VH-VL binders against Apolipoprotein N-acyltransferase (lnt). Designs and how they scored, part 39

Target 1, 229 residues: Apolipoprotein N-acyltransferase (lnt), of Prochlorococcus marinus subsp. pastoris (q7v0g7r236to464)
Amino acid sequence: WQTNMPTREKTNFKNQFINDKLISAQKIALSNDAKLLITPEGTLNNNFNLNFKSKIRMLAGGFRNSKNGLRSSLLGYQIGDKTYSSFIDKHRLVPLGEKIPGFLNIFSRGLSAVGGIQPGSDSRFFKWKFTQPLAIAICYEITDGFKIRNAVKSGAELIISAANLDPYPRKLHYQFLSLARVRSIENKKDNIIISNTGPSGLISEEGKIIKLFDPNTEQNDVVNPNFSI
Key: E = the ipSAE of ESMFold2; O = the ipSAE of OpenDDE; V2 = 0.75 times the mean of E and O plus 0.25 times the DockQ between their complexes.

## First folded at step 17 (VH-VL; framework fv_flanvotumab)

Design x4 (from x1 with light chain W94Y; at its last look DockQ between E and O 0.18; V2 from the best seeds 0.00; counts 0 for: chain humanness VH .588 < .591, pae E 4.5 > 2, placed apart)
Fold by OpenDDE, look of step 17:
Structure x4 (fold): chain C 229 residues (1-229), chain A 122 residues (1-122), chain B 108 residues (1-108)
Amino acid sequence: as target 1 above (229 residues)
Amino acid sequence: QVQLVQSGSELKKPGASVKISCKASGYTFTDYGMHWVRQAPGQGLESMGWINTYTGNPYYAQGFTGRFVFSMDTSVSTAYLQISSLKAEDTAIYYCARLYEPDWGIEYFDYWGQGTLVTVSS
Amino acid sequence: EIVLTQSPATLSLSPGERATLSCRASQSVSSYLHWYQQKPGQAPRLLIYYASNRATGIPARFSGSGSGTDFTLTISSLEPEDFAVYYCQQEYNYPPYTFGQGTKLEIK
């Protein structure tokens, strides 16, 4: 689900609105016999709760409160969940060089690369009890080929790259896509990319773009990676 | 009026299979999920899982995978529970129950079948 | 897994008396808790949904209350037909939609 919800407008979105959107997204997914719904980084705020039981397995980008502070994460929802039951936290919180561009300071709210967010484990290996393991790259983590490779070596069968790219220039969007392709080639694994404003879609293990959503549009569509779930 | 009518009692030997039917009437069958609940003799209620009657996808609770199969026939508004490789422990009353969803935020079993007794004995 | 614990296991009362049944969840289930009545030899029947709402056709003497982890089913004045087993059920997390072990309301 490419949300097309700009980060700069995140504070204007109420949880009920997001819930309604998720209901719609899940319905579409189920109608297409999808087995997993994936949403971009930062889709759900830290105070977000489903007001319904998830009817599909979901990896939702969002924030969570931890003992050590706020985390940016992919939150795993199993069927029947009203709250996440699994997660993988973002480790790399800032762009390369650990600097946030000055022009992004005004958009610090809702960004994963902002003060107050704590890093999670550096491992990009994510194991769900009901699926094959995954390699998860959240935003800038796509740049770290070693961590992704280690996840694959640990048994990951699919790469999922989720990102909030709204505040960044378009050239960074293309860089994200290019890096996602490289990661697929390096690991010979399909890569599902999902971002709020694009790019989103499926990259094959050969680095071929199998599907790419239209940028800056809300789009809910299904991709079929080489992955058994 | 909404009604769920289940098939009759079954007596089976260990290792055999049984298929229970649950015929729905009084509403659009595909609008609401159908759940299955097991109740062993003198015991409480145990959810087995459910079938999405819209998509046809079954979802099994922990402990009810493998030998248990949910299916349906929309043409006759009927849900089915098949149990293979029956064991003595499978002796129980099995209920189908409609999951009513007045809103996506709320789900409950508003109507139940009368139950089907399955006895597994050598 | 969310565990629902009902108490007491058995409640012996006479017609006309007030019955109070408890259901406690191992963690918060908000208001996503329902009550079912099962009479001997019959299928369960929905009694209360979403903690405090009477199902269609349920007499006013039945009431539900509570949120979070503690829930109560109250029968203000018992009728002979009210003697049955009562189950609470949560739908907050994870199928199976777990049930309490039940409270048997029997005639004294």
Scores: ipSAE 0.037, ipTM 0.608, lowest interface PAE 2.5, mean pLDDT 89
Fold by ESMFold2, look of step 17:
Structure x4 (fold): chain C 229 residues (1-229), chain A 122 residues (1-122), chain B 108 residues (1-108)
Amino acid sequence: as target 1 above (229 residues)
Amino acid sequence: QVQLVQSGSELKKPGASVKISCKASGYTFTDYGMHWVRQAPGQGLESMGWINTYTGNPYYAQGFTGRFVFSMDTSVSTAYLQISSLKAEDTAIYYCARLYEPDWGIEYFDYWGQGTLVTVSS
Amino acid sequence: EIVLTQSPATLSLSPGERATLSCRASQSVSSYLHWYQQKPGQAPRLLIYYASNRATGIPARFSGSGSGTDFTLTISSLEPEDFAVYYCQQEYNYPPYTFGQGTKLEIK
């Protein structure tokens, strides 16, 4: 699901509005026999509560409270639950001592802080009950080709690239798409891209853009990547 | 027709264990959660928690963590409540109830078991 | 935790009279409030769901109203079979599925 809501406006929306949109998205996904609903980074606002039991496995961008503070995460909701049962936290990377192309320099300036990767949080391999393993890139993490490659070597069958690109210029949106294509080519895996105001779609293992949605519209659609669930 | 049939009454000593069964029929067991409710003699209904019958994950109300275990066997469409280290205060009727969802975001208990009386006495 | 407080604890009425039972929540539950009837020796039965919707097979004399924190179950003309204990139950916030303490509706 591609949302078309700037991050500031989503912060101001009521919890019920987001829940109503999620119900609509799940109804569409179920009517099309989808196996997994994916939403962009930051789709769920802070202190969000799901007020219905999920009818489909959902990997939603949102936040979770940890003992180390609030985390931006993709949250895994299983069928029949109102609470997430799995998660993968966004980690913060700023490369040290590496020559960075101009696009990545801009991307680095967009990062909120230079922070250490949390212990055990730098892996982009994600496995939860009833799904095949995934390689996850949240926003700027698409720049870390080694972590995505390691996840694929560990058995990930599909790459999920989730982002909130609202604060970034359109040039960076195109470069996000280009990096996602590189990740697909170098790992020979399909890549599902989910963003709120940037590109969303499916990239084949050869780097071909199979489907790309208009970045200025709210859209729901089903894609069929090459992997088994 | 939907039915929830519970195991028969139990007379137990303090410190013993009991396992109450709730056999479901007339619907797909894994499509609906199963809730457990306690009612002490002459008292109201007390929610104990529920089990997600699709995932097998139990969820316990406050005060029911520890000695109370929800489980299930999907091959026979049966939910279980096990109470260990029984105390006299565990004397009650225990009900299972199906969590029904007529629409998204609305849930209630539409079918109940007949109840299982557990009596704990010295 | 959301606490549901029912009033009165006991309501004594005669057949044919109107019964009004109240349930007050400690914080808003929107319209996620349900009503159950329990006769002696029997399991509870759903009467009203989502504050005001009558469950299948429930006679028209039962109605529910309210939202937020204040909810009412009304029985317009009592029948002998209506003398029982009535529980409200919320499913709005975690921990969900909590019950009020009950209102006993008794003859006389």
Scores: ipSAE 0.150, ipTM 0.625, lowest interface PAE 4.5, mean pLDDT 78
ESMFold2 (binder alone), look of step 17: mean pLDDT 92; pTM 0.923

Design x5 (from x2 with heavy chain D103E; at its last look DockQ between E and O 0.03; V2 from the best seeds 0.00; counts 0 for: pae E 17.1 > 2, placed apart)
Fold by OpenDDE, look of step 17:
Structure x5 (fold): chain C 229 residues (1-229), chain A 122 residues (1-122), chain B 108 residues (1-108)
Amino acid sequence: as target 1 above (229 residues)
Amino acid sequence: QVQLVQSGSELKKPGASVKISCKASGYTFTDYGMHWVRQAPGQGLESMGWINTYTGNPYYAQGFTGRFVFSMDTSVSTAYLQISSLKAEDTAIYYCARLYEPEWGIEYFQHWGQGTLVTVSS
Amino acid sequence: EIVLTQSPATLSLSPGERATLSCRASQSVSSYLHWYQQKPGQAPRLLIYYASNRATGIPARFSGSGSGTDFTLTISSLEPEDFAVYYCQQEYNWPPYTFGQGTKLEIK
């Protein structure tokens, strides 16, 4: 689900609105025989609760409260869940170099650089009880090929790259796409990319773009990676 | 016809344990969550939490962690509430209630068990 | 945690009179609020779901209204069997899907 929701404006969205959108997204997914719904980074706020039982397995980008502070995460919902039952936290909070020139104050524009977010585990290996393991890259974690490779070595059968790209210029969107392709090639694994404003779609293990959603549009569509749930 | 039938009243001493059962019939047990509600004598209804009957995951309300355990046996369509290290304050009627979802996004307690009185007395 | 406050705590009325019960939420629950009736020695019974929908078998004299933070249960003309305790309950936010403290409707 490419949300096309600018995260810098998330404070204007009510939880009910997001719930309604999720209902719609899940309905579309189920109608197309999808087995997993994936949403972009930062889709759900840290105080978000589902008003319904999830009717499909969902890996939703969002925030969660932890003992060590606020985390950006992909939150795993099983069928029947109203709250996440699994998660993987974002580790890398800033782009490579961790220094942004003063004239590029892009971090002030999006949730990905919201103050108070703490890093999680550096492992990108994510195992659900009922699914094959996944390699998860959140936003700029896509730049770290070693961590993704380690996840694949640990048994990950699919790469999922979720990002909030709203605050960044278009050129960075294409960089994200290019890196996603590289990771697919390096690991010989399909890569599902999902972002709020694009790019979103499927990259084959050969680095071929199998599907790409239209940018800056809300789209619900199904991709069929080489992956068995 | 949907029915929730709970086990009979219990009289326990402090420090003991009790396990209450709630047998469901008339519907697919795993389709709907089972909630537990406590009502102390002369007091209001208090939500304890629920168990996801599909996944088996329990969710406990604040104040009901530790000594309270939700479980289930899908083979007999039964949910269980176990209370350990019983205290006098645990004296109450405990209800199981099915959380029904008529449409996406709406859930309410359509059906209730008859309640189980647990009395903790020395 | 969303807190539901019911008012009044006790309502004393006679058969045939109109009863108005209030439930106020500490924050918006949209329409995800339900009403239950409980008689002595019995389990609660669903009356109204999603703010204004009568449950199956509930008489027409029962009605619910409201959205957001303010809700009302109305009994247009009280019958003897209507004297009981009434609870509102929200399912918008959890845990724990909180109940109001209840309103006791007693015969005057």
Scores: ipSAE 0.415, ipTM 0.793, lowest interface PAE 1.2, mean pLDDT 90
Fold by ESMFold2, look of step 17:
Structure x5 (fold): chain C 229 residues (1-229), chain A 122 residues (1-122), chain B 108 residues (1-108)
Amino acid sequence: as target 1 above (229 residues)
Amino acid sequence: QVQLVQSGSELKKPGASVKISCKASGYTFTDYGMHWVRQAPGQGLESMGWINTYTGNPYYAQGFTGRFVFSMDTSVSTAYLQISSLKAEDTAIYYCARLYEPEWGIEYFQHWGQGTLVTVSS
Amino acid sequence: EIVLTQSPATLSLSPGERATLSCRASQSVSSYLHWYQQKPGQAPRLLIYYASNRATGIPARFSGSGSGTDFTLTISSLEPEDFAVYYCQQEYNWPPYTFGQGTKLEIK
């Protein structure tokens, strides 16, 4: 689900509004025989619960409370869930030499400390019951090719790149897309991109853009990624 | 617990320079930018700008270019504000401050230093 | 640049009274408006974020409202510790995040 709501306006809406939108999105997904619904980074606020039981498996961008503070995450909902049953947290960007290129300076202003406390919490590998293993990148994490490659080496069959890009210039939207293509090429895996007002779609394992949704519109659509050996 | 501890007050003559320090603790210094806020006597708060503590790039508000320099030393988790060619109108309390982001896209100044009074007089 | 204008400049009230402080923006800031309290000799303290959300540990007598250009901070029943200066601050655009000039709430 690509929302067409600016991030700053999204925080004005009640949980009920978000629940209504999710009901609509799940109905559309089910009518198209989709197996997984994915929403952009930051779609759900902290302490969000569905007011209905999820009818489809869903990876929703949102926030969760942990004992070590607030986390930005993809939250996993199985069929029947009203609260998430699994998650992968956004990991803070760590220097590997100088891993944040100058064109990402805007991301680094106001960066939150996100990530796990345990050694494995910086892993981008996500194994979830009844889905293929995934490699997850939330926003600026797509710049860390090493962690994505490690997730693929661990068995991930698909890359999921989730972001909230509406506070950023269109140039950064293109740079995000370009990085997603590089990750697909270097790992030989399809990459599903989900953003709210930026690019959303499917990138092939060869780096080709198979589908790119019209930005700045609210859209629900089904893509069929290819898996490779 | 996040703490920002600033250097002590300064008494300076016009034309001199001053360098104010802001030592951070309780968090990873390079994960958050450091902001500087000025408050002249009997006046309100005025944002001066900030420094990206990961890249080292400063960003100045209009009116704070030239004589005001933001810098840092990540090895000691310390940000600096340097003011050159001091004028009487630079007499103020200077705060360092850090943002907090409870939700994506919402930021506010949760953590403040205690303030450093700079007095410029003949 | 977004200019925040607070009114009144000074508000003289007694403990137990209701205080209403206004902040007006020169252009819409949506709900990206925060309120701070500053007591003499102290750094500012966050009261209200995103127009209407109380920060952790802030008493229920503080409330905020508004959107767009017109915002209000209300203190329903003044306590002696509430006499201070209050600032609004917009977070709608960068740079810089701007503050209002302040409203001094003083004991009558």
Scores: ipSAE 0.000, ipTM 0.413, lowest interface PAE 17.1, mean pLDDT 75
ESMFold2 (binder alone), look of step 17: mean pLDDT 92; pTM 0.922

Design x6 (from x2 with light chain Y92W; at its last look DockQ between E and O 0.44; V2 from the best seeds 0.00; counts 0 for: banned pattern WNW L92, pae E 6.4 > 2)
Fold by OpenDDE, look of step 17:
Structure x6 (fold): chain C 229 residues (1-229), chain A 122 residues (1-122), chain B 108 residues (1-108)
Amino acid sequence: as target 1 above (229 residues)
Amino acid sequence: QVQLVQSGSELKKPGASVKISCKASGYTFTDYGMHWVRQAPGQGLESMGWINTYTGNPYYAQGFTGRFVFSMDTSVSTAYLQISSLKAEDTAIYYCARLYEPDWGIEYFQHWGQGTLVTVSS
Amino acid sequence: EIVLTQSPATLSLSPGERATLSCRASQSVSSYLHWYQQKPGQAPRLLIYYASNRATGIPARFSGSGSGTDFTLTISSLEPEDFAVYYCQQEWNWPPYTFGQGTKLEIK
């Protein structure tokens, strides 16, 4: 689900609105016999609660409160869950070597780079008991090929790359896509990419773009990676 | 017809353990979570938590961690509440309750067990 | 945790009178608030769901209103069988869902 929800507007989004969108997204997913719904980084705020029990497995980008502070994460929901039952935390909070424009500094406090967010494990290996393991890259974690490779060596059979990209220039969007392709090639694994404003879609293990969603458009569609769930 | 039938009343001494059963019928057991609600004598309703009957994952409310264990047996469509190291303050009626979802995003307790009285006394 | 506060704690009325029960949430729960009736020795029974919808079999004299943080259960004309304890419950937040402390409606 490409949300087309700009980060700059997230403070205006009510939890009810997000719940309604998730209901719609899950309905669409189920109607298309999808087995997993994936949402971009930062889709759910730390105070977000589902008003319904999930009717599909879901990896939702969001924030969670931990004992050690706020985390940016992919939150795993199983069927029947009203709260997340699994998660993988973002480790790399700030891109290396990138200048953050002054106007974005104030803006970033409400985002994954907000003050107080703690890094998670550097491992990108994510195992759900009901599926084959996954390699998870959140935002600029896609730049670390070694961590993703280690996840694959540990048994990951699919790469999922989730990101919030709307605050960044288009050039960075293309870089994200290019890096996602490289990671697929390096590991010979399909890569599902999902971002709020694009790029989102499926990259094959050969680095071929199988599907790409339209940028800056809300789009809920299905991709079929070489992966058994 | 949906029915939740709980086990009978229990009289226990402090420090003992009790296991309450809630047998469900009239629906697919794994389609709906099972919630537990406590009511001390003359007091209000307290949500204890619930068990996801599909995944088996229990979720406990604050104050109901440690000594309280939710479990289930899908083969007999039964949910269980176990309380260990019983205290006098655990004296209460315990209800199992099933949620109903008439539409997306709306859930309420339409079906309740008859309740199980647990009395803890020396 | 969302706290529901019901008022009054006890309401003493006579048959035929109008009863008004209040439930206030510590934060907005939209319309995800339900009302239950409990008689002595019985399990709670669903009365109103989603703020203003009567459950199956509930008489028309029962009505619910409100949204956000303030909710009201109204019984237009009390019948003898209506004297019981009433609980509001929210399902907006994480499980478990929280209940109000209850309002006892007793006969005057």
Scores: ipSAE 0.081, ipTM 0.703, lowest interface PAE 2.2, mean pLDDT 89
Fold by ESMFold2, look of step 17:
Structure x6 (fold): chain C 229 residues (1-229), chain A 122 residues (1-122), chain B 108 residues (1-108)
Amino acid sequence: as target 1 above (229 residues)
Amino acid sequence: QVQLVQSGSELKKPGASVKISCKASGYTFTDYGMHWVRQAPGQGLESMGWINTYTGNPYYAQGFTGRFVFSMDTSVSTAYLQISSLKAEDTAIYYCARLYEPDWGIEYFQHWGQGTLVTVSS
Amino acid sequence: EIVLTQSPATLSLSPGERATLSCRASQSVSSYLHWYQQKPGQAPRLLIYYASNRATGIPARFSGSGSGTDFTLTISSLEPEDFAVYYCQQEWNWPPYTFGQGTKLEIK
C-alpha cells in the first residue's frame, strides 16, 4: 500500500520517537539533579521541535536551516522552550599546525558523505542566558586548539565536545578522545564528551579520564565537572 | 489554588493604547508560560501567542506580530498584553491562560483569567 | 497552520437527548485534541483532553473519541446546564495551538 500521507506526517513519526527518548533522558537527568542535558551531534533531525516544554537546560546536537543552507549545530533549549533559542553551528575544519593529518583525512571523507551541510561561524565560544559560558567543539573541531583556547580566554568555563563517530573506525574514536584530553590539559578546563557510539564521559582539567561510558550503548549518566551550571 | 486575575474593562478611542495585566498566584510564576487568547464579540477563541516566563521571550501567532506586545514583571508574578494603535476590530475580550501538563507531552488550558473587555469606539 | 472545523455550527436539542459534536482537523493531530465548554460571560472550561480523557469533575455523560483528523464529543443525555458553546483545540502544532470555530448547543 502506498499511502497518501504527507511527507510531514512521516517526519512527525520520526520526531515522536526522538521526543520519547528526550522525555526519558530529561526524567533521568532531573531525578539525579542534573543542571544540563547534552546530546550527541546529529541527535535531532531538521526542523525538530519538542512536543513538551523542556524541564532542564539542554544542548542537543541537530540541524537547522539558515539562509545559506542546512547547518549542523548544537541547539540550546532553556527551561520552558519547545523550540531552541540558542545555537552554535559546526564549522569546517581549517588546517592548523596542531592538526593530525591522518585524522583530518578520514574526517574529510566523512564530511563529503554528508550532503548539503554548510559551515557555520568559526567561533567556539557559547554564552547562554542563565548559564556559565562554554567552549564548544563539534566532532573534529576538537582538533582546532586555537579556537578552543580563544573561547576559554573569552571566559568559557567548560569544554563540551559533541560528536557522531558512527561512520568512523574505532581507531579514530581513540584519537578523538586523546585530542579532547589535550584540550582539557592545555586550557585547564574539564571537558565533557558526548558521542553516539564512540567515547562519552568526563575528562578533568589535568587530562585524566574521570568517567568513560561503554561505547555502542545508549546511556544517560550524570557527571560533575569542576563547576556547576 | 491557581488564580489568574486580570485588570478591568477598558474603553478606548481608535489610535490609543491599552495594557492589560494578568496577576498569577498559587504557583511559581516562572515555571509556566502565559498565553493570551482573544474573543471578539459573538466570535470564537483565537490564540494570540505566549510568553516564556522563565526567559521573558514572547512568541506571537500569525496576525499578532505587529501592534501586540507581551511582557511580564516576575517580581509581582504578572504578565502584560499591550495593544498599540487600537482599531475598532480590536474590540474583544482578552484572556490570559496557563497550561496544565498532566503528563509530559500533553498540555491543555486549565487555568484562565476572568477576561478583560477592551472596547474601541469613537 | 492546522485548521479545526467544527460541525454543526448550531445544534438545537432538548434536555435528555444525545448530542454529537464533530471536529475535523486539516492535518493529523494524532490524539492531541482537547474539548472546552464556554457558557455566556465565562472563561472556557476543559471537558476532555487527549481526545478521550475526561477532566477532573466532568460528569460521565461527556465522552470524546477519535484520532488523526476526525474527533467527536458526545453528551449522552443532555442536562439544562449543558447548553453552551463547545470548542475543540489542537495541541499538535506548537506554537500556536489553534481552536475550532465553536458549536453552539442550544435548547430546542
Scores: ipSAE 0.058, ipTM 0.591, lowest interface PAE 6.4, mean pLDDT 77
ESMFold2 (binder alone), look of step 17: mean pLDDT 92; pTM 0.918

